# Designs tried in a protein design chat: VH-VL binders against q9fi13. Part 1

Scores and structures below are computed, not measured.

Target 1, 266 residues: q9fi13
Amino acid sequence: ASLSPEVSPLLRAAHHTVDNYVKSGMIIGLGSGEASDFAIRYLGQQLGSGSLHNVVGVPMSARSASEAAKYGIPLEYYRDGVQIDFAFHDADAVEENTLIAVIGRRRSSQEDDYILKQKSIVKVADEAVFMIKEEQYKAGLEGSIPVLVQSLNWLAIAEEIDDLYLGDAEVWRRASVENEGPLGGDFPIVTSDGHNILDVIFTTPIRSLADLATSLDKIDGVVDHGLIIKTRCTVVIAEETVVRSVTLQTSALEGGVRTYGQTLQK
Positions, changes and structure headers below are counted from each chain's first letter, unless a header gives other numbers; antibody chains are not in Kabat numbers.
F, E and O stand for the ipSAE by ESMFold2-Fast, ESMFold2 and OpenDDE, each averaged over both directions (binder to target, target to binder). V2 = 0.75 x the mean of E and O + 0.25 x the DockQ between their complexes.
[cut] stands for letters that were removed.

## First folded at step 5 (VH-VL)

Design M1
Fold by ESMFold2, look of step 5:
Structure M1 (fold): chain C 266 residues (1-266), chain A 122 residues (1-122), chain B 109 residues (1-109)
Amino acid sequence: as target 1 above (266 residues)
Amino acid sequence: EVQLVESGGGVVQPGRSLRLSCAASGFTFSSYGMHWVRQAPGKGLEWVAVISYDGSKKYYADSVKGRFTISRDNSKNTLYLQMDSLRAEDTAVYYCARDLPFTWGSGYFDYWGQGTLVTVSS
Amino acid sequence: SSELTQDPAVSVALGQTVRITCQGDSLRSYYASWYQQKPGQAPVLVIYGQNNRPSGIPDRFSGSSSGNTASLTITGAQAEDEADYYCNSRDSSGKHLYVFGGGTKLTVL
């Protein structure tokens, strides 16, 4: 297939991901976001040319499904017990060394309903790739961590989180429109499953995403959150001129992989 | 535009009572924790009290505990400070201040009123 | 012990950089916020958390912390920066108690 004369860093990351991780016969979780859109397009081109065959996509969102249909990728929809060989997704940020990924930060209100599905598909897959920009790969992450909560007692849950992280984070209920204040205004987001989304917005560097995930999981009424801890994953980092990958190894070197130059591992 | 306007200051004798009000506008008052902060003439800022967004929790500086009562009426968008058993040491400009979102407890006072002067003199 | 200690006065030449410090045991556990107060006016929040600026605060204001010390830094000081500056933090002796430092008068020469 034809290549564009101008190539963005995320396009290179998407091509690298498909070329190195997708094999004929796979069932593949199809992520959501700019890099995932490029990867879905390229996968469709590879199926059309015959370079890949017998690939079935499992979309993580309506956006993923729409993009896959546009490029002719056969679809299967997520349900309990589905086997997924590989998944790719755009993460919002990745913590250095641990490779814990953040998903579900507000990119647009249309994606709010899919945070749980995105996390579920990534966790079920045998292996996963997160595609990010260079600035999204760092230690001491700041910004929002989305937390899905039961809507009935959301305020008590928000106050418990606020007490745990006084001075370090603000807790906002996500609204259907922007700039509605911390309670989410008259039209807070309610997911199809009846959950509110609390954005826990860290204004100081987060010391440990693993500890944060543990603390959130202990709170009654927290359904889930946007932190993904996955032992078989790779982060594909789109730099200006090169694609770099970092793989989390679960043997004797858990929590680190040599990152000098481009490294590809599964 | 967020506004906080204090009123009720004045000159009062020691041992007497005074009630301060803070009228809030330009934001959803019932969503925010509110504080009182005072400043004696020529002195620095001293935190006085906080009340949660729904009024269910109240905390006081030791210097005023047992004598001052913070309260709010969310239907009138008004914060109050009832000051009983006033002393000369309570002479100050009293500011109401809004806590940064969320419900209360951050201690980041993002909007302040212009203050009302309380003078306790004999 | 929750006292916050600030130097009572500092000076800076116009266009130069100054640091105002705030010291106390509570700052080992809690971040400070910083307030600017001009004569006869209410305080204005200029920095909260470690280094967050509210909307409308110039980028010459920044904050940092280490150990039991928080700092407010003003780079390229302007004449209008002349004011009193207060730090505030949680009081480590109790839930939802707060303490201000004694204040620092900044003179821009």
Scores: ipSAE 0.006, ipTM 0.468, lowest interface PAE 9.4, mean pLDDT 86
Fold by OpenDDE, look of step 7:
Structure M1 (fold): chain C 266 residues (1-266), chain A 122 residues (1-122), chain B 109 residues (1-109)
Amino acid sequence: as target 1 above (266 residues)
Amino acid sequence: EVQLVESGGGVVQPGRSLRLSCAASGFTFSSYGMHWVRQAPGKGLEWVAVISYDGSKKYYADSVKGRFTISRDNSKNTLYLQMDSLRAEDTAVYYCARDLPFTWGSGYFDYWGQGTLVTVSS
Amino acid sequence: SSELTQDPAVSVALGQTVRITCQGDSLRSYYASWYQQKPGQAPVLVIYGQNNRPSGIPDRFSGSSSGNTASLTITGAQAEDEADYYCNSRDSSGKHLYVFGGGTKLTVL
């Protein structure tokens, strides 16, 4: 092992993403996270060097906006009707084959307010890339799924979710302070839109994120969740030596079920 | 301007050793993986070896494994190829090539040297 | 068998379009890169990834991939485009980390 600190594999993923998907003249959704920071920096460098020109960024968070500004990327704020050619974002996890992404797992309280924005920008973009590490690409995902709920009835909604996934998951309301228990204490996180965030923590492998998304959407009082289904989507997986890319293509809608094609590129 | 300059080539007898050098300039050498690629006279390109930006990872083609050693000195901005037990089939122009930053396995060789000729002959 | 195969020679009339194709099982999983080599010169990267051109490479060069193939297209061939072209990708056979195609000699008529 080298005594030198290893460079994050996500740096390679970021460079790959920019080099393969960004073109001059594009409006780009700027993701949030470690890989996105690298991508934004690299993008700025490419603009500065003249390798790219006339690129505009739409930041998905204050973090991405700040980073983009530092590196001289022109910015446009997200609004209804905005055209986005491409978007990249850090995912917390991606389900194998379906490429459904999980976002919004608790990292910092500041990011909680941007879950919906991130999801919206990714969905509206013509094409999107999720950047992840190798261990984040799995079948049978475990861990927390963020669910945004109406704050007035959060307890009833939480109970319904808890009952629905009894034995497989625990439901915790996010708190502003650590270690406040599953109820979120006296100071729960409240988004700018007035929503609470429930973390549905799965201790067993999730069979289908698509089914989970559908089930959550049926619960009254659920506003949205941290699951993103994107048809024109590529997952860039940072491996030890190379980046691997998996692209999802919508093949056909049969009987209301989406069938997907997968292309593997390393 | 990015520059790669190979040296150390020449005529050598089979079984002997030769050490090639590649001097890099115009970029942060320590941030890039580096490759050796060779081309026999009148033939195509053949990948030989790669070394990571920090020298921690090395990989070789089967044709040279156990005989060739790739190394680097980042303080001198120099890439090396130690060639032992040379064979006639090792006769080629040897190129050093740059990979992407902080990678060794991208497979995109964006800059090449002019090459140095190694001739293995009795 | 992760060998990359190319036609040994192709020709194109001045100003016309030519496509050079590389075929191999590795290309199903890995991106290709393309290199131009003129006589007595070192190779030059012309296309990499999906369709990326390094700085200094003319717009007439483009890349594409499909199935087990990768292609380099020159739209509006110029006299200076006469050269050998090599494709490269990761080697899935394990014999090499990377493998080059056999090269295609392009003649501009």
Scores: ipSAE 0.006, ipTM 0.475, lowest interface PAE 12.0, mean pLDDT 88

## First folded at step 11 (VH-VL)

Design S2
Fold by OpenDDE, look of step 11:
Structure S2 (fold): chain C 266 residues (1-266), chain A 122 residues (1-122), chain B 109 residues (1-109)
Amino acid sequence: as target 1 above (266 residues)
Amino acid sequence: EVQLVESGGGVVQPGRSLRLSCAASGFTFSSYGMHWVRQAPGKGLEWVAVISYDGSKKYYADSVKGRFTISRDNSKNTLYLQMDSLRAEDTAVYYCARREPFTWGSGYFDYWGQGTLVTVSS
Amino acid sequence: SSELTQDPAVSVALGQTVRITCQGDSLRSYYASWYQQKPGQAPVLVIYGQNNRPSGIPDRFSGSSSGNTASLTITGAQAEDEADYYCNSYDSSGNHLYVFGGGTKLTVL
């Protein structure tokens, strides 16, 4: 039996993440989402109690900044060249074995503006953790992949993507209001950087997120996408009775061979 | 700020029923297990019941099993304690409390309400 | 379920050190949490885990554990520390039960 069976699995995952990866003196990328909220709060508590010292947070969103401020975590804003020791973030999905994460699936309009920042912070961090539920860790992922595109040519780009994945996916432009059609209506989401967001909705299992990422990167007008490939990455999976961690490690000695480790925590 | 506010206490006769409520605010209520703890006048704290974050699991102290029912409505951020077949020994201040998990231990009650008094008397 | 036992009452002179101990089988497996309660008030968490203090709790409060015991220590007792103190732990032997100690009344002289 779990030590804390009455609490949310994501709450347990958050505590696991902080306890196992955060150390005094670290600069930490503060993720966004339910699990990240819990992690930020717990981090603040640990600082307040003296269990941790001299930790600084780099928020990935306004949400995370707000939470961090609420619990007294010192903050630094993300800038180019910043050194980040560790980062945690909520993923929408993670591909089994490869640990490629999907982020940016539609949650709130406010979060849309932070997809690039979140991706940047996770990538620059020496080590990163994605926190997810058990059902979000799968082989052959389905669902939407966010793609940021140039707004001026969004339609042409959307058509190209649609043709590329014909039969397997539908392409929808994300709207600021509830959308009734794939074109997104008259009020599409425009990020602060001037980008539209296309949701590529796969109705069949995606064979390889790595291949998908590569394919998307080749399309002219695609700025970025919601796929994160991180070499030093751990996925913390919140299960009902346990927290499971899967770690991706690249060994230079083995010519870049990826090794996987799993740890079960109660 | 986390707040827990109990209500529903009062004076009742033995064998009667009473329903307590605890209104929660300032945190994600649906993510936490919630507890009832009681304290008889001039006595110590006694754990009463716990309900899981989603309400799927419930556990009770032996002293109240079969008589008390813990429940919650996450849409209303409210915890309940249905007390049936009340006895004189159930007379106590009833506290709702949040349990914070702790990876290296069993967790702890980090927030408490101010309590509501239940008096069972003839 | 396993019981936690505490001395019912202890006294300490102002500015001196006092230790309140909790004993029980569950403490071999789990850390205790400690709660301060003043008359007419709800309990307040003062120590949890090995030696963690919540924000707002003075540093004169500390925790320790050994074997089947947990202890709360107040180093340099103040008048405002006069209160009842309770230990708490999880007990898995009783199907996920929680148990409080009997409480210790601390008098500051």
Scores: ipSAE 0.429, ipTM 0.777, lowest interface PAE 1.3, mean pLDDT 90
Fold by ESMFold2, look of step 12:
Structure S2 (fold): chain C 266 residues (1-266), chain A 122 residues (1-122), chain B 109 residues (1-109)
Amino acid sequence: as target 1 above (266 residues)
Amino acid sequence: EVQLVESGGGVVQPGRSLRLSCAASGFTFSSYGMHWVRQAPGKGLEWVAVISYDGSKKYYADSVKGRFTISRDNSKNTLYLQMDSLRAEDTAVYYCARREPFTWGSGYFDYWGQGTLVTVSS
Amino acid sequence: SSELTQDPAVSVALGQTVRITCQGDSLRSYYASWYQQKPGQAPVLVIYGQNNRPSGIPDRFSGSSSGNTASLTITGAQAEDEADYYCNSYDSSGNHLYVFGGGTKLTVL
């Protein structure tokens, strides 16, 4: 038999994630987004029933913390040196084969301040799961890649990025109000650390997210970006009637060269 | 907290119609399949109908198929049951219920309304 | 008719152990869920899956299954456990997708 077909695909993906990747005694990074909200609720129900025990959550955002508190999940706040066994998170898109995830496309003031924290928690965790819909899993991704930059020189940084991707992308400073101009209007987003967010908006397919991440990392004044390269991760893909997963695996024969695999589950 | 509140029950003659409503709150209504379950006086629970999270799929018990229509309005977080051609055997308390999915399709009804009584008599 | 069969009534002495059974072909493929109902009240989930208890359900309630049979066990029955008990299962092969058993009235003596 299948996952209950009367519920949404993301709800099915969230239940799959908790059922297959969460174990008693874990410290779990709690992601942000619709699928993460469902996963947090389901995890809380499993703790309340005794099906899981001794699980502690590390929230990636105020949204995650609020959801966890609602469902009685014990919390630890993220800090340097925290041990995280597993993390789940919503991704905006995932590149086929590499499983590089895009986060931070969501236009919510509650989420904008947490892009770096979300990325940090996912990278620190021993293993991670990204939950997405089928249409978010593809090669040749287009659309925005958020980039955190020093606010003092944001325009010069934006121009350098624009020069690298001239003809392929536009660079816009993220605003608090939608549809402001490329300069971000009167109230651009500023993170708690004083950074602006640049949306690098690709109108042609991106050949390699890994190359894009490398190029962005080389730019003086770029603090970080919304591309997550995670060596131990799985992408849980919610299709119309089934849930499937794709797991990055490494081969001992390759001596640390990443290998990729796909696992189909129903 | 999850809350389900039914309304629209009453006394009606055979052959007539009623529409039941269930107001939902405290959860993402548009992500759940929703159910109606009924209980005739002195009898057990009988599953009646389900509607998928987006309203695209509807299934009915044989006893009501062709006479009852389940629907939902996700913008109002409301579940409905249109009951046509009512018969005496439809007399029951009608519950709306949320079903939580679980492994291998073995979900469960974790939240129930308090029910609304429908009496069909002449 | 119901595809899940329960005995209509069972009795237990206060403090003793009682088992309520539910039998049907769907239980070979799907776990049962169990509901307690007191007079004039809506049903309350007490057990789901093999032996999962929702928050707030006492640990004297447990579940088990074997073959086509699911069981609800109450260890150390208390007066407040007097109620009707229903099993429920998904049934992809029948004409009723979400089948309830006929119910068992538990009397605590």
Scores: ipSAE 0.000, ipTM 0.462, lowest interface PAE 15.1, mean pLDDT 85

## First folded at step 15 (VH-VL)

Design X1
Fold by ESMFold2, fold request of step 17:
Structure X1 (fold): chain C 266 residues (1-266), chain A 122 residues (1-122), chain B 109 residues (1-109)
Amino acid sequence: as target 1 above (266 residues)
Amino acid sequence: EVQLVESGGGVVQPGRSLRLSCAASGFTFSSYGMHWVRQAPGKGLEWVAVISYDGSKKYYADSVKGRFTISRDNSKNTLYLQMDSLRAEDTAVYYCARQEPFTWGSGYFDYWGQGTLVTVSS
Amino acid sequence: SSELTQDPAVSVALGQTVRITCQGDSLRSYYASWYQQKPGQAPVLVIYGQNNRPSGIPDRFSGSSSGNTASLTITGAQAEDEADYYCNSYDSSGNHLYVFGGGTKLTVL
């Protein structure tokens, strides 16, 4: 199938996601990030043209709500018991084969306060799509895993995490300003719920995100973390020439492949 | 909100060069494929060239290949067409157009500029 | 390179249905997109894929394709539909080209 490589991979992934997974009548969790912004815009276009109808968005962040309002998507705000048919979101990385997603690496005032909400909406949705760049889909992930902690005893929690991963990771309290060192300086991030964010920064490959999630969940004072385990999910991988999708069913078979921009066979 | 504004057209003698610009606003320019399409007076539309979102791939109609160069500066949200060795048959209104992707095939031109006139005459 | 062929002109009575045809080998593999152009104006996308309408295009515009032929249909033509109509298709056989048909002038009587 010939492809049109003239547009960016994330733009193609966003169109693929809306075209293949959104249906009229759905309540949809609206993710946050570059690919989600494209998906929200395209969804709004499809509603405006009448190609889709009766779609209601549940925004995962202020950014998502702002984009949805800009493009005329009717909104319902997240509350306990909300039924969500489908959610899409930008992941920062996905572990190969398990499809465990990492969120919360994007440090900004518009994202830091929403890690819990993003995770909650993805988990309550019947199905989810994570959109990622090709290089973010791999085994042996490195880099930061954000962990939300009680702010009062954050240092003790950080030391406990450090002991678990001595030699493999550093633990830094997230700051509002760059280059503040591992303690987070004078202006650490405090979420609206009163939590600090610890970045657990792996410099060696993480052997199992599932084991990491289990270990973090056992620590008193850890509220939650940026690892999402979702059985009914698809990972839409934005490759340079194709859009590839992987589910847990297809990941066991060496990963199923669907291409974006396939030629029409008449 | 999405706007494409061409400039740089004018009257030029055969064999000379001219550079067209297309200023883009209201969208993430660096994610979209961009095209030039021209229309000679009283004639139909003719596709001229395309450049990929990152500038790494460029394709041209046979009628202009070797004479025209498409380029972009994503930091300035600007598309360019360098036209060398101009001929009378290059006289046309030149449009820039944005390519929106289509999941089931090649993309399409969802937004167009107003066009800029290039007249090649002695 | 491949060519897309359109009839140069078509007429329709006000309120009646008209079909504008585009033919070419590339249409066996790729959908056409359709553009409306009124005098002195830039082209406007009216149909892409088989039958996708962008926002703001009336539902009296529809598209179809079969074999090497794509069609634009206007049901219940209005005076404002009087314009030139161009089809466009991707053509990989011509070294990654986007080809326009010659255009069809629609006159609404």
Scores: ipSAE 0.621, ipTM 0.845, lowest interface PAE 1.9, mean pLDDT 89
Fold by OpenDDE, look of step 15:
Order: C-alpha cells, then structure tokens, then sequence
Structure X1 (fold): chain C 266 residues (1-266), chain A 122 residues (1-122), chain B 109 residues (1-109)
C-alpha cells in the first residue's frame, strides 16, 4: 500500500518517475501534462537540494518549458541530432501489454502544436516513461486517436480514414471552438507546421493500436499520429494505493516476442 | 512560492466551537494531502488530522475524533478545521501543513503555515 | 507502538558534531522526517527519508536510520542551529496517523 495515499496518484507517479529513472548528468525530455508538471517541479527541487546535479531538460512544450524555467532547470531546446538520455511524458491512454501510448487527445490549442515534438522527443530518448492513471491503462482502447494531416487535402484524407474504419470510428477535424461539427467549422486548428488534426473517434474497442498505427502511416497525406511505439519504455501507473510500473523490453520487440516487467512500488 | 496562512484562532470558552482556515497558494492545492498539527504552549508537536487531496478520505487523532472535522474547498484553495466541543487541552497553536509524497517511505510535511492560536479557557 | 521517543535535551559545542536520535517501532518500517523549530516560529523540514535534504537546508544536516531508530546529525554545529528538533513517522497501526517525537532541545554552547 502507498505510504502517501493522501496525495494525488499522479503526484506520486511523478515522484516515482524522477526518483527511479533520473540520474545526475542526464539530458531529459520534459513531458507535458499534470504529471509532468509535478515531475518537473520535483526535478527542480532535487537539483536545488543537490540530490541531483548537472541535469538538462529538453521541453516537449511551452508548458513544460515554462515549468522548468520556473524551477531553475537548465534547458536545451529540441533539435535534430539531440541526445536525450531519458524522457517522461503524460499519456492519454496506454494499451495494455504493448505499452503503445496515445497522446494528443487534449484539446488545448497550446498543446496541439506540440504533438509532433512530444512524439519525436520520446522516440529519440534512450529510455522513456509514460505516466498515467489506472483507468488509462486498458486493453481494447476506445476514444480518439489524433491524426495530423496536410491541410490542403484534409477532406480527402479524412474521407479515406472514415472509409477505412467505417462503423467503428468517426472522423472529426479538430476545431478551435467546441461543437463545430465533424468538419471543424470556420476555425479549424492549424498547427504551426500547417497541419490539420483529425480526431479518429473509435466507438468500439480498437483491436490493435500497432495495426492502426501502421495503417495510418500508409495513408497519403497523413503526416503523423498520436500513437507512440517506443522500445525501452516504461509505463508508470498511478493507482489508488500503489504506483505500478510496467516495462517493455527492447530485445523482446525485435524478436517479435514481447516480455514485460512489472514492479509494484509502495 | 508556496504559502500557507492559517486564520480563525481566538479565545473561546469550553464547549464552544471554532472554525480554522488555511489559505494555500503557490501550488496545485487539489493534488496535495493537507494536515493539521497543533502545539500546546510549551509542549511538542501533535498531529491532529489529515484530508486527502480530493477530500474523500479523512483521518483524525484519537484526541480529537468525534469533535473535530477536517474539510477543504479546492476551488478556493482553502483547508478548514471545524472544532466542536472544545476543551482546555485543545489550547494550542494550530498549523496547517502540506504533505509531500515520498517514493520509498512515508510522506513528509514540506511546508507549514505560521500557525493560529486557539485558547480555550473559562 | 505509535510512539516516538527522543531525548528531551542535548548540548553541543560550537563547531562540534551532535546526533539527535528518534526511536520507535514504526521506524522499523518507515522513514522519519525531521523538523527544526525555533522559538515563536513554525517547524521547518530539515531531513526526510534516509538522508534527503530540502533546498535551503545546510549540508551540515544529515540523516540516518538503523533498526528502530532514526538520527539527525549536525556536523559542525552553528549558533543558529539552537532549536527544538522533532522527528515524525507514519503509523500504519492506526488510521493513517503521523506521529511526532517528543522533541529535543538542542543547545549550542
């Protein structure tokens, strides 16, 4: 049982993540979200106290950059070729066993612009942690999968996706204002890179996120999506009484056989 | 900057009630467990009560159980302690304290208010 | 037992080392946290876990644990270290209780 059950599960998960994975001298991808805020804060405190030293953060969003700056964490901005030892990030959902993460479900205009950056930083990191709540760790995930597409022919792409998942999902172009309908209204979200975001909303359990990712990657005009497949990945699950960690072994993925490690932390 | 400011203390007669408040700022209040700790004049620290981050769980010291009620309003970033049936032995400085989690052990109180004095006397 | 015991008072010469010890059954299972309190002031966290020091706390403060004991050590005591020191621990035998030691008055000579 947790010895600090009075605090939020995500706060506990954040502390767990920093304490177990962050080491002095590391370059760390700083995630975005509630748990990441806590992790960044705690990281800053550990640096201030001298428990950690010589840590540099690579923020995944303006939010994470702001938090890091607030707590005095030295920053290096993401660029091609950057070396990242470790990254943590909030996930919207994680598929049980495969540990494929869904990101980008948050409908804040600020976060929409950073989906690609978040995905890139997580992927380039030597090791990564996704922090989630218990209810976000499931087999047969439902809900929306964000898909970034070229704006020029977004409708054609949307139709193709809609046809591909007919009966299982609806496709909505993300709008800046709620309740604008599936076309995104007069003010659809356009990222700084000029992309629209399609939310593929599954009303039935997704059979395989891996297959979904592969299928989406084959569609012409799809830039990327909110599915992250990461080797050397750990999911830190914030439960009511414990923090549970599930780790995907890199060697197992390469061989087609996936092995998982689970650790319960009090 | 994290700040905790207690208020509501004063002089009351035995059997009366008093409500203390603790205004929190500088952190995500709704994510933290909050505690009341008291200190009688010239005495040591005594744990009084805890409330979970969402208010769903409350625990009390035996010395105050049934008489004190801890609560919180996360929308106002405020912690409360309703003290009923006050006794002379309840005379103390009352501190609110934030609980920080610890990965490998029990949590700890990393921030404290300056306290508010409650005096119960005839 | 939910009790933590401390010596009520200890003294240390300026610049010397002093150890304040807390003892209780709960310490066999849980780490202690230590708090410094000066007259008329609120307690301040100085050590938690095995030997974790919050920001702003001088490195002359350190913590340790052994068996049913936890200790706070001040290496090179300064005049400003004169204060009351309290240990705290979680008590799982009750309803999520946090129990304080009786406190130790440290005098710097």
Amino acid sequence: as target 1 above (266 residues)
Amino acid sequence: EVQLVESGGGVVQPGRSLRLSCAASGFTFSSYGMHWVRQAPGKGLEWVAVISYDGSKKYYADSVKGRFTISRDNSKNTLYLQMDSLRAEDTAVYYCARQEPFTWGSGYFDYWGQGTLVTVSS
Amino acid sequence: SSELTQDPAVSVALGQTVRITCQGDSLRSYYASWYQQKPGQAPVLVIYGQNNRPSGIPDRFSGSSSGNTASLTITGAQAEDEADYYCNSYDSSGNHLYVFGGGTKLTVL
Scores: ipSAE 0.843, ipTM 0.916, lowest interface PAE 0.6, mean pLDDT 92
Fold by OpenDDE, fold request of step 17:
Structure X1 (fold): chain C 266 residues (1-266), chain A 122 residues (1-122), chain B 109 residues (1-109)
Amino acid sequence: as target 1 above (266 residues)
Amino acid sequence: EVQLVESGGGVVQPGRSLRLSCAASGFTFSSYGMHWVRQAPGKGLEWVAVISYDGSKKYYADSVKGRFTISRDNSKNTLYLQMDSLRAEDTAVYYCARQEPFTWGSGYFDYWGQGTLVTVSS
Amino acid sequence: SSELTQDPAVSVALGQTVRITCQGDSLRSYYASWYQQKPGQAPVLVIYGQNNRPSGIPDRFSGSSSGNTASLTITGAQAEDEADYYCNSYDSSGNHLYVFGGGTKLTVL
């Protein structure tokens, strides 16, 4: 028998995340997305009930800030030197075994500005959780990898990326208007920091997100990308009947040994 | 603010049908399991039915199985209970309730409507 | 299917402690939730899990479990605590069912 199978998987994952990782007195990075909304809400409720106390949130987006405010969670805004005990965030995909997360896949133009912040907060946090659905956890990931690039040389960078992954991926510059071609039309999305966003859309399974990240980092003009490599990371996978947790231990990454733990919550 | 408002109750004769509605607001309705619970006059609470967040799973109490149908329209944030072949023993206040998940258990009913009265009498 | 049983009525003096117990096989495997119902009102969740209180529920309410039992305890009963109390749990013996106890009428003296 499954527990609470009537409830959406992501909602269950959110509760699981808060219940297992949040403790009183923590400073918490508040993620962005559907699962994060649920987590923030639940966190607020736990604070209100007294089950948790003295928790402060660091929002990763305007969305998360709004949700936190709605439920009365005290907030501190992200700044240099901030200490974050724990962070949770929605991932678009997670590579099996390595637990490298993909974030920033196109959802809304408003979220584009927060990709860097989200990545920063997750990395700074002592421990992090990515919440995903079952279908988002797999080896050989496909789909889009967001790459933030300097706007001035976006085309040259795009061409370089296109050449690098010729036959495996298409490069599209994000446009503010829908149905634009790969160049993003006349109105490309420009982040508040002045960056364009290229979606590297893989049509073949990506062999290694780690290698991809390394490759992207070497390209001049690439500011950052939507791949997050985080030590002390747990992926909370919302399945139909259970919530599964996969944890990457810090020691595994330093030594090049891939070890992870798995826990099933029924 | 989370709100659940039942409607559709009334007086009906045995053998007839009645459809109850529960209008939900203040939360992401499509993410929650929803339940019907009834209470006969002067009696205790009786679980009636549950429907999963996406409507794919439905379960019923034995007392209503084959006669009642639970459904939902997530686009309208509404829960329904179609009651067919009504019996006198179906007379009760019918509550809709939201199921909140519990990490270590099957969940709990954190919000209830005020209920709607169904009276089955000849 | 399993049933949950609870005493139909209990009484407590003002300011004293009362314990309402629910018993059933399902409670060996699942936590109970507790609901307070006052006359003419809908049920209100007061305790869930081991000892979790929703916001707005006084801290005089607490929960516990042992064996095939779950208990709701009111420490320092107040006049407004007079109500019917129902336990609820999941029953996996048959279909996916939720089951309520028969309810306990609490009188505050």
Scores: ipSAE 0.914, ipTM 0.954, lowest interface PAE 0.4, mean pLDDT 93

